# VHH binders against o13842: the designs that were tried, part 8

Target 1, 320 residues: o13842
Amino acid sequence: MYETRDLTGNAGKPVDTNPWPNNSKIAVSFVVNYEEGGERSLLYEDEGFETFLTEAGLMPFPNRPVRERSIESCFEYGSRCGFWRILNLFKKHKVPFTCWAIGQAVEKNPVVVGAMEEAGCEVGSHSHRWINYEGVPPETEYEHIKKSVQAIQKASPSNSAPRSWYTGRASLNTRKLVCQVYKDLGLPQPFDSDEYNDDYPYWVADPLASKPGAEDDKGLLIVPYTLEVNDMKYAVAPGFCNSDDFYTYARDAFDVLYEEGLEGAPKMMTIGLHCRLTGRPGRFRGLQKLMEHITSKEGVWVATREQIAQAWSAKHPYKA

## First folded at step 16 (VHH)

Design z4
Fold by OpenDDE, look of step 17:
Structure z4 (fold): chain B 320 residues (1-320), chain A 123 residues (1-123)
Amino acid sequence: as target 1 above (320 residues)
Amino acid sequence: QVQLVESGGGVVQPGRSLRLSCAASGFKFDWYAMGWYRQAPGKQRELVASITYEGESTNYADSVKGRFTISRDNSKNTMYLQMNSLKPEDTAVYYCAKDTTGWYSNSYTFDYWGQGTQVTVSS
């Protein structure tokens, strides 16, 4: 699975001149990471407080076994205010996003799942805890994957299981574990977004196949994500210093891809968001401007990742 | 809790054979690569052999290639080391080891060991 790396991809060739519905020149996927309540805290029996993607950026002091209320309350802002601000923007523009929800976060605030579904958004899974799964025992990660799927499904008014998967800080076992859990739960295979290496979806061998190319190899669809057109950059250094940084970067990315689409190579674009980051008023303006820019263009398909996956799979089925 | 219990050690003459067993419990045995280590008196612990989670691939130290065979039975949560043509230099405590990385077979990190079983080869 990860024994070899495909550094060639499509070798710069367009895979499809018309991969998207209505001859769209670009597929735009907004992703909202819902992590609030899944971050590290002594309250959740973690060894310390969360240090990743906080207002403090690089922490000036080492982690300690104490509750850092300032960090906790910032995450709470994401769930109490930021999430809803973002959701309302998408509702206003009548476009969907894909949510990658942390299972524990959903358990603590299940109302968000229904709200997203009502708005036409996709709810995917971000695993159960927002942690680094490298070094986590596979058995533990298995349970986290399972629990996250169940939590989201339980919170869903339609009883829908997540089909979009993104762990983020994944282990080398994550992809196979995810597929195994879904199989064990009797759910259809999800698509994976724990890759950042392409402008198109693509297939890999089914991690559960006896061998790649074997009869039981159904493939696994990868829908690539992004760490650069991502508001996480507000919380890293160097990063986005203000909403204009985010906006201009995302705008430029969009424009380049859009132009390529006009030239006969329509691709997908991903924009990553976090509730507690872009959800703050001072940063939210950037998203507003970006939304206006993107939706003002003709031939733009703002889609859920599931829609992208479906569109791609329909034209490009897996061939073992 | 992870448990690894070695057995099958003993005293043998040079040229003889022994078969070691490792009974594993407390983890998903078939998800992990396993290995055998040995430590002779006054020497550092060294990897003797390793095997992937499904038993598809094996690796051996140069000193034991052609003489030792590592295998596993996932249905029994047991790993084996068949030691043939034993030499005095094979005298050591042999330890069963568990990988911590899981299914990925190209990055083994062994950090769980049993109590070990003594193997003595002497005339």
Scores: ipSAE 0.518, ipTM 0.810, lowest interface PAE 1.1, mean pLDDT 94
Fold by OpenDDE, look of step 16:
Structure z4 (fold): chain B 320 residues (1-320), chain A 123 residues (1-123)
Amino acid sequence: as target 1 above (320 residues)
Amino acid sequence: QVQLVESGGGVVQPGRSLRLSCAASGFKFDWYAMGWYRQAPGKQRELVASITYEGESTNYADSVKGRFTISRDNSKNTMYLQMNSLKPEDTAVYYCAKDTTGWYSNSYTFDYWGQGTQVTVSS
């Protein structure tokens, strides 16, 4: 699956001069990672507390087998306040986002799924736990994938299963396991976002095919994500010091891609968000400004990742 | 829990054949590469042969190439080692081993072992 790498891509050539609805010059995908309640904690039988993407940034001390209430309560702010602040902004502007929800987090606060669906947002899966799946036994990861899908579907008023998948800290087995779980559950194949390597969606071979290019190879759609236009940078050093840093960087990314679209190469843009980060008032201002900037431009399609996947697949079907 | 049970070992004369079997349980057999190791008295354990999760690819130690064949039947959760043209230097305890990585076949890390089966080749 990962034995080879495609370092060429489209070799700088436009893939499609008009890939999006209404001749849009850019497709913008906002992603809200909902992780609160799925982070590491002794409460969840983990070895220690969460150290990734916290207010503490780089911890001065190593992880230890204790509960850090300060970290836990910061995550709680994400689910209690940050999430809703973000959701209200999107409702106000009448544009959707895609949520990647941790299954365990949804189990602990299922009302968020209904709220997002009501607002026209897409709810995808972020797996069951917010952990590094490297080194996790495949059987365990299989169960986590299954649990996350079921948790989201159960919390959905429409009983909808997630179609967008993003693990993040994935193992080399993740992609195939995800496809296998969906197949076993009798669900249609999801699209995968565990790649950061392109401005367009693209196809790879179906991980469950007998071999690439075989008759049973129906392909797997990749909708790339981003780690740079991402508010995770608030929690790293060097990173975003204030909301203007986030806004400026995201704005610049948008402007460059938008201009390329005007020149005949419309692409997609992803903006990554976390409830406990951008959801804080001091950081939220940056998102507000970004939203105003993006929505003030003509020919902008703010879309869910599923909508992007559908649009792309319609014009660019997989060819084995 | 992971269980690997070897069988088929014994005492044979040089030039004869043996077929080892490994019965696996406690894990998804068809998700993992498998292998055979052997350890002779006073020597370090060495990889004899390995096979991918689907049985598509095999690898052999140079000392056994052309003589030994590794195979598997995923429907029976069983791996085999056909040993032909046995030599005295093949005398060892043979161990069934499970890879820890999963479907990705480029990294074989074997850390689950059976109890082993004795193979003795002597005139």
Scores: ipSAE 0.365, ipTM 0.741, lowest interface PAE 1.5, mean pLDDT 94
Fold by ESMFold2, look of step 18:
Structure z4 (fold): chain B 320 residues (1-320), chain A 123 residues (1-123)
Amino acid sequence: as target 1 above (320 residues)
Amino acid sequence: QVQLVESGGGVVQPGRSLRLSCAASGFKFDWYAMGWYRQAPGKQRELVASITYEGESTNYADSVKGRFTISRDNSKNTMYLQMNSLKPEDTAVYYCAKDTTGWYSNSYTFDYWGQGTQVTVSS
């Protein structure tokens, strides 16, 4: 795996069958990252405090061996306030999101899983810790994947295991490890979102098959994610200076894809959110404007990633 | 506990062959690339050959290309080094080594080593 790159995809050709229900012109996936409590801290025996996607921007000497309570406090805002503000907006507009939930964050605040399920949202997994998994021993990453599934399932009133997966800062082993954990737990393979390279879902060979194309190759569905229509750009450069920057960029991305759908090429779009970032009132206004724009248009399907994966698979099944 | 046990070393005349074996236990053998290193007296250890987790790719030091063949049997948790046309310069302790990075790696990191087996090539 990864020895070759697929630079071709569909070569710019739209798929031959619209998989979206009601002849929708676009499928929109909002993603809410729930990471608070899984980030780096000396409290968790890490080597330093968290410096990524914080209010502090780029810190000089980011890997200092101390606790930084101001940063920890900003993360706590996400779990205490930002998550609920965002959830209430989606309930008001009667549309779902998919959550990438960090297992340790769920263990420390399990009530969020039930709240999301009650609202009709999907709870996917973001692995167990919010750290860089490159260089983590494979057995350790395996255990983290397993712990995250168990934590989410334990917190789930319906006892549901996550069906969608995103690590983000993944190792080269992550995709195969995730599939291995799910197989070992007797669960169906999850839908993988650790790609950023298309406006359609697409199939790859099952990492656990004896070889690509073999009888045991059941495929693995990729549901791409985004690093550009993503509120992380409030916290990195070049980025968004204010909520209108986020709104305008996301609106324009939506309008382009929507117009392509009207012309016969209905695609999907992802919008990435973080509780501690967009949950701040000044940034939240941008999400409110975007929600009003998207939900006011005819032929728009706002769906969970599981719903998108299932609709796609029904019309475009894997052929080994 | 991770264990790597080398065998098959000995004293042999130049031009002859030896086959080294490495029996592995205590870890998921087919999760990792494996390698053979050697250390001659007074020298630093050097990579002789490496092999991917399923055996699909191999790599060899220039000094042994065409003479040595690395292989593995994942059903027996065993790696091998077939050493043909041995030269006095091949005299060294040979170590079985386990990669720690997993199935896919930007660069192998061989952090765990066996006790070694002596290979001596002399008249």
Scores: ipSAE 0.276, ipTM 0.683, lowest interface PAE 4.8, mean pLDDT 92
Fold by ESMFold2, look of step 17:
Structure z4 (fold): chain B 320 residues (1-320), chain A 123 residues (1-123)
Amino acid sequence: as target 1 above (320 residues)
Amino acid sequence: QVQLVESGGGVVQPGRSLRLSCAASGFKFDWYAMGWYRQAPGKQRELVASITYEGESTNYADSVKGRFTISRDNSKNTMYLQMNSLKPEDTAVYYCAKDTTGWYSNSYTFDYWGQGTQVTVSS
């Protein structure tokens, strides 16, 4: 897998059939990453403390093999405060998000799964730990994938396994391993979001098929994610300095895609959020403004990634 | 169904060599670490050697370091143990073992074994 790259996609052509309900001009996927409790720590036998997407910003010194309580405390803000502030906003506007939940984070705070389900949100999987899976042995990554599915399902009042998948810092083995775990657990294949390369879902060959195009090739639906319409840019450079930077960037991305939809090319957009980042009051204002903008427009479908995947695949089935 | 079939055992004189093979079927061989165990009569089973799924990392019991070499050919679903400078203490039934996944990194738990092949080193 990955021996070749698909640099062509649809070559700029709009899809022939609008898959979005009510002739919507854009499908909007808000994503809330729930990572708090899965990050690196000596408490979890990791080699050091977490340094990615933290309030520390640019670190003036190398990471060290110690606990850094200030960083851990910032993650705790995400689980204690930020998650709930974000959830309440979505409940107020009566629109859903998809959560990518880290399995270990769910184990340490399972109440969040039921709260999201009650609000009509989708709970997907972000694997078991919030770490870089490149270089992790395949058998260890397999076990992490399985643990995350089981942790989320155990915490789920409806006993639901996650249908959407995103690893982020994935290995070259991840996609195949995820599909294998779901097959071994007797679950339908998940929708894979470990791509950043298009504005609509698309099919790839089933990584478990005997060969691409074979009779057993059922396809795998890719629902792309984003690293640029994403509040991670508060914590990386060049990035957002204040909530207006986030708001205006996300608004402009929405307006471009919305206008393309009005002209006959309806697409999807993803907005990535982190509980510990946008959940802070100063940053949260940007999300409030964005929500007002998006919900004030006609022909906008704010949906879970499962809903987007189902609507897309119904109109654009896999052709092996 | 997982099948591990060992071959290459026999009776040899001290100082001679043997090469054991393990033919694997019923699973995706290149997804799992593999190992060799041995058990002499009246003794506990011991790990002899292990090898990662990519074949670049190996581990050996101290009693065989420098004399035994584990290898694998993922295109043939086969693992090997080259046993040089054999000693009477190496007399045992040798088992091919498939990893059941361990927690993080290359920690292995080998819970599946073949039927074994007898290696006897005697003058």
Scores: ipSAE 0.000, ipTM 0.127, lowest interface PAE 19.0, mean pLDDT 88

## First folded at step 18 (VHH)

Design bb1
Fold by OpenDDE, look of step 19:
Structure bb1 (fold): chain B 320 residues (1-320), chain A 123 residues (1-123)
Amino acid sequence: as target 1 above (320 residues)
Amino acid sequence: QVQLVESGGGVVQPGRSLRLSCAASGFKFDWYAMGWYRQAPGKQRELVASITYEGESTNYADSVKGRFTISRDNSKNTMYLQMNSLKPEDTAVYYCAKDTTGWYSNSYTFDHWGQGTQVTVSS
């Protein structure tokens, strides 16, 4: 599926001088990853406890087939406190975010979906388990994709299926499997965010097409994500040591893109968040400051990823 | 999923009044400006009226100024269009529309059209 790479993109050429509504100079997408309850644990028949994006950072001890309650409890803080603190901030500023929710996590705390929907936020899918899908059999991943979509839809008061997809630690099969599951479920094609390689949305060939460019190639929209303007950096090395590190980095990224927008090249910006990380009071201050900074600027469109996808597709339809 | 459902259309004689309603769901209603569009047969869709987030300001097409009034009730997630002194030229399908951007209030771009409601003004 990935036999070739496009390392050129638009080759630095302007793509669109006005891609966003209201002549906005930047589209800002906040993403909240809701993973709490989907992390690895013996409770979920995993081989050990979660070691990725925890308060311990780089694990000072090897994984073992035991429950690590301290890790579980930290994840619980994300769902019990962090999530709601973040949601309230967005409500206060009257802006939405996109959530990528782990299906299993939603099953364990379904009230979050309704809360986000009520707040005007988008709920997308993060797959069913928060695991590395590299090496996972395609059949298993297929079922996880299906279950996550169904879990989110079931938890939705409006019975809405997720249209934004992000696995993160994806396999080479993920993109095609996602499209296949949606097709099999009779749902509209989702857009994919398992790329980090552009400041604009862009199209790739439909992975379910008989051949790229064929009549049945309807394309697949990519809305790029980011791993650098991301609070995951609190839990990795090198990373953010305090909320000022996160704020300053994100602010700088925004300012650069905003200035480019003012100069006639409006782009999109993504900010990645996790409930158990930025949701902690000591780190939350950074997000507060960032929100104040971003919302103080004119010509800023804080949008869901679906809104960005719609705006882009309207002006830039896929051409096989 | 964003849903907009129009109602209140019908057939009336010139000079009469109608009141359209738009029931909104699937988004934070009070975060978005709303608008009414209409499309007559053989003509392009045109903006009729718009209203800001909390209804603090309204805008009207010149052709309907003084006759139409747009309003909203955020507690009910509903927008209205009071149409008075109707003319045959007002005959069209009327569509409810939602602002795309959200909190940004400098200007508005509308989408997420409802199914529309037919308004016919004829003798």
Scores: ipSAE 0.007, ipTM 0.245, lowest interface PAE 11.7, mean pLDDT 93
Fold by ESMFold2, look of step 19:
Structure bb1 (fold): chain B 320 residues (1-320), chain A 123 residues (1-123)
Amino acid sequence: as target 1 above (320 residues)
Amino acid sequence: QVQLVESGGGVVQPGRSLRLSCAASGFKFDWYAMGWYRQAPGKQRELVASITYEGESTNYADSVKGRFTISRDNSKNTMYLQMNSLKPEDTAVYYCAKDTTGWYSNSYTFDHWGQGTQVTVSS
């Protein structure tokens, strides 16, 4: 794994069988990142403060032994207000999202898991901390992965373990470690979203198999994510200046994929959201407009990533 | 606790062979790359050979290429260094070393060492 790169994919060929229910022309996955409480802080014995993905922007010298309360306050808006505003919009439109939940964030505010489950949303794992896992010792990352699964399961009224996985700032060890933790816990392999490289789910070899293609190779399903149709662009360059920028960009991405579906190549689209970013009222208007646009079209399936993975796997099973 | 115990050193004549072993415990052996270092009297420690976590790739110092072979047996938690055609300049204490970063590392940063085993090549 990772010894070579797959630059080919489907070579531009559409899949031969539409896996989406009701002959839908597009599967749309909204993702809500729930990260608040997992970020860098001296409170958690980190060497400095968090600087990533707030409207405060990059603050200088983040490895100083101080707290940056303005940035912490921006995160707190996400957990206190933004999460709930976003959840209520999805309840109003009666469509689900998938959440990437940070384990430590869940431990510090477990009520969000039950609220999401009651609304029909999927709660996946974002690992235990919101940090860069490159360079973290493998045994430590293993324990973080396990802690995140346990934290989410404990907070879950249905005692559900996460089925979907996204680390983000992953190490080269992460994918194999995630699969190993799930195996050790006696859980089915998760659907992995630590890729950004296709408009279709796709299979890779099971990282735990004796070798690719062997009898014990059950495959691993990749459900790609996005850094492009993502509200992080309010906080990184080239970025969105206002909610109309987000709306028009996401609308145009949706329209292109929807039109390709009408022409016989139905694909999936992911839209990435952060509670503390799109949850702000001014930015939220862009999400409202996008939701109205998407839900006004026929042949659109707004689904959780687990639902997308299941529909895909049923029509396109792994063949070692 | 990580432990690395070298064995197989000794005194041999030039042109002969020795096989060093490194018994590892206290960590998941097959998760890490391993290496052999050596230190001759009055010199700095130098990398001799390294091997990836499943043994799929190896690297060697130029001074030992073609004469030394590194290998590992993950079922026995043991790494080996087969040293053929030994020369007096191979005289050194040989150390087993463990990588810090795991399977898919961007670097091999060795962080744990054994006590070493003496290899002396003399006529």
Scores: ipSAE 0.010, ipTM 0.441, lowest interface PAE 9.6, mean pLDDT 91

## First folded at step 19 (VHH)

Design cc4
Fold by ESMFold2, look of step 20:
Structure cc4 (fold): chain B 320 residues (1-320), chain A 123 residues (1-123)
Amino acid sequence: as target 1 above (320 residues)
Amino acid sequence: QVQLVESGGGVVQPGRSLRLSCAASGFKFDWYAMGWYRQAPGKQRELVASITYEGESTNYADSVKGRFTISRDNSKNTMYLQMNSLKPEDTAVYYCAKDTHGWYSNSYTFDHWGQGTQVTVSS
């Protein structure tokens, strides 16, 4: 796959049927990345310490074969404090999020899965390690995918396997490997979020089919994610300097899509969060303001990615 | 333990044919693209032909297009090179190679080679 690109999509035309319940004008997916314990470290036999999406930002710290406790400590804030602060806000407003959970992070702190399930949130998979999978041998990546599903399912009080998938720093093999693992485990194909290219879910050909459009092509639903309405921009340049930057950008993105929905083109929006970033009190104020804004509007459906995928599929089934 | 074993080389007259085989073990053969390389004395190893993991797409060096055919049988973990209309310039050691990248590869990074099999084309 990836030998062709779809640069056209819907060519700017709204979909013909609003799939969102109660004639909602926008579907909003909050995503909480739970990565703490899956990042690179000599403790896990990696070549060095983690340098991505940390409080060090883009500082010219050469990665080296040592442990860097300051960075590890910042990740620990996410699992110890930030995750719970964010979860409590969503419980207060009685709206769900979808979690991208790293399998190894779940193994090292499994109580977070039960807490999210109790709150009505979806626990999806972020693969097993929080690393760049480009260049990882396919057999190793297959085993990581499988381990992540098993870790999440084991930690789940309901014994649920993740239905939503996002790798992030994926290889060209990742999408097919994910589908193969789910097939081998006897699980339905997950909804794939390793795209950033639309305000609608959309279908692609099943990676396991003999070819696109064949009789065995059951499709794969893409539920796009975001790198721009995302608190990762606190830790990259040019990025957010303070919580008002995050709030203002996310609010404006919401308002544009909401207005398009009022005008007859209801779409979806994703907001990406990281426990160790937005979980810091100064940044958390931006999320609080955003939550108040979104929940004050009529015709807004805050939903998990599984809920969005199911609503979409019911009204826009795959046609090979 | 990845193992690639080439066979089918030999000495033949110009214009004749040979079929090379590569028996593979120690990895999931149908997950990887495979290739044939050759190395003539004093020259760099060069790609002759490559084939995707299920045999759906093939690529050939210009010097062998129309004369050589690469194929694979995933049920036997074996790759083949049918070499027709052989020329003295085809004389080389032929190596079977496994790509690191699996199902989708726009740029092969071969990480394992066999010991090679000698092909000599002389009158």
Scores: ipSAE 0.000, ipTM 0.302, lowest interface PAE 13.6, mean pLDDT 90
Fold by OpenDDE, look of step 20:
Structure cc4 (fold): chain B 320 residues (1-320), chain A 123 residues (1-123)
Amino acid sequence: as target 1 above (320 residues)
Amino acid sequence: QVQLVESGGGVVQPGRSLRLSCAASGFKFDWYAMGWYRQAPGKQRELVASITYEGESTNYADSVKGRFTISRDNSKNTMYLQMNSLKPEDTAVYYCAKDTHGWYSNSYTFDHWGQGTQVTVSS
């Protein structure tokens, strides 16, 4: 599966002149990463504190086997304040987002799942721990995948399993493990978003198939994500220096894709968000402005990733 | 806990055959590539053979190609090394090893070595 790379894609050709409902010119997917409570901490038996996507950026001091309360409390702001500020914005505009939730984070604050479902948002899985899974034994990752699914289902008032999967810092085993766990749990196959390489969803071979193209190959749908239209850039260098940087970049991305849609090639756009980052007042203004811009345009479909997956699959079923 | 237990070693004359077995437990056997190493007296441990998790592909050291065959039975969590046409230079302790990475390994790295089994080829 990973031994070969498709560097061609659609070769610049429009895949579908009308892929989205109501002749929408663009499908916009907001993703809210809910990680708070899943970060590294001695409290969770990790070797140190979290150093990735913090207010400090590159830590001015090395990681040590101590609890860093300042980091923990910043993550807590994401779950205590940032998340709700973001959710309220989407409720106000009557549009949904997709959440990728860390299983452990959900366990520590399960009320967020119900709140998102009530708001019409999709709750997907971000695995169980917010860690790099490269080098993690497959058996351990398998358990993390399973636990995350179960945690989300348990927290869901509707007992809904996550359909959208995004690990982020995935291993080469992740995709197959995810499919295996879902199969083992008797759940429908999820769609995968651990790719950043296209403006359309696309199919790959089912990792659990005997071989690609075989009768048991039902395919795996990829709904691409983004690392550039992403507020993670607030926490990296050179990154975004203020909310105007985020807004301007996201706006420009939207405008380009929207124009292409008007010209007969409607695509999807992804915007990545984190509760503790965009959720801060000083950064939140950027998201507010972006929302106003996007919703002011005609023919915009703000959708969950599941809705995008469904729309795409309906018109473009997998053919082994 | 990962366990690898080798068996089947012994003393044989040149030209004879031995079949080594490795019983694996404590991990998902069919998720990992496996390998056989050997260490002769005064020499470094060297890879003898490796096999992918499904047994679809095998690799052999040049010194054993055509003589040794690595195989596995995932239903039994067991790996085998059929050694034919044994030579005195094949004398070594043979070790069973598990790949570190699982299904996909760009580069095989092995860990969790067994205790080893002695193979002696002498006239």
Scores: ipSAE 0.551, ipTM 0.828, lowest interface PAE 1.0, mean pLDDT 94

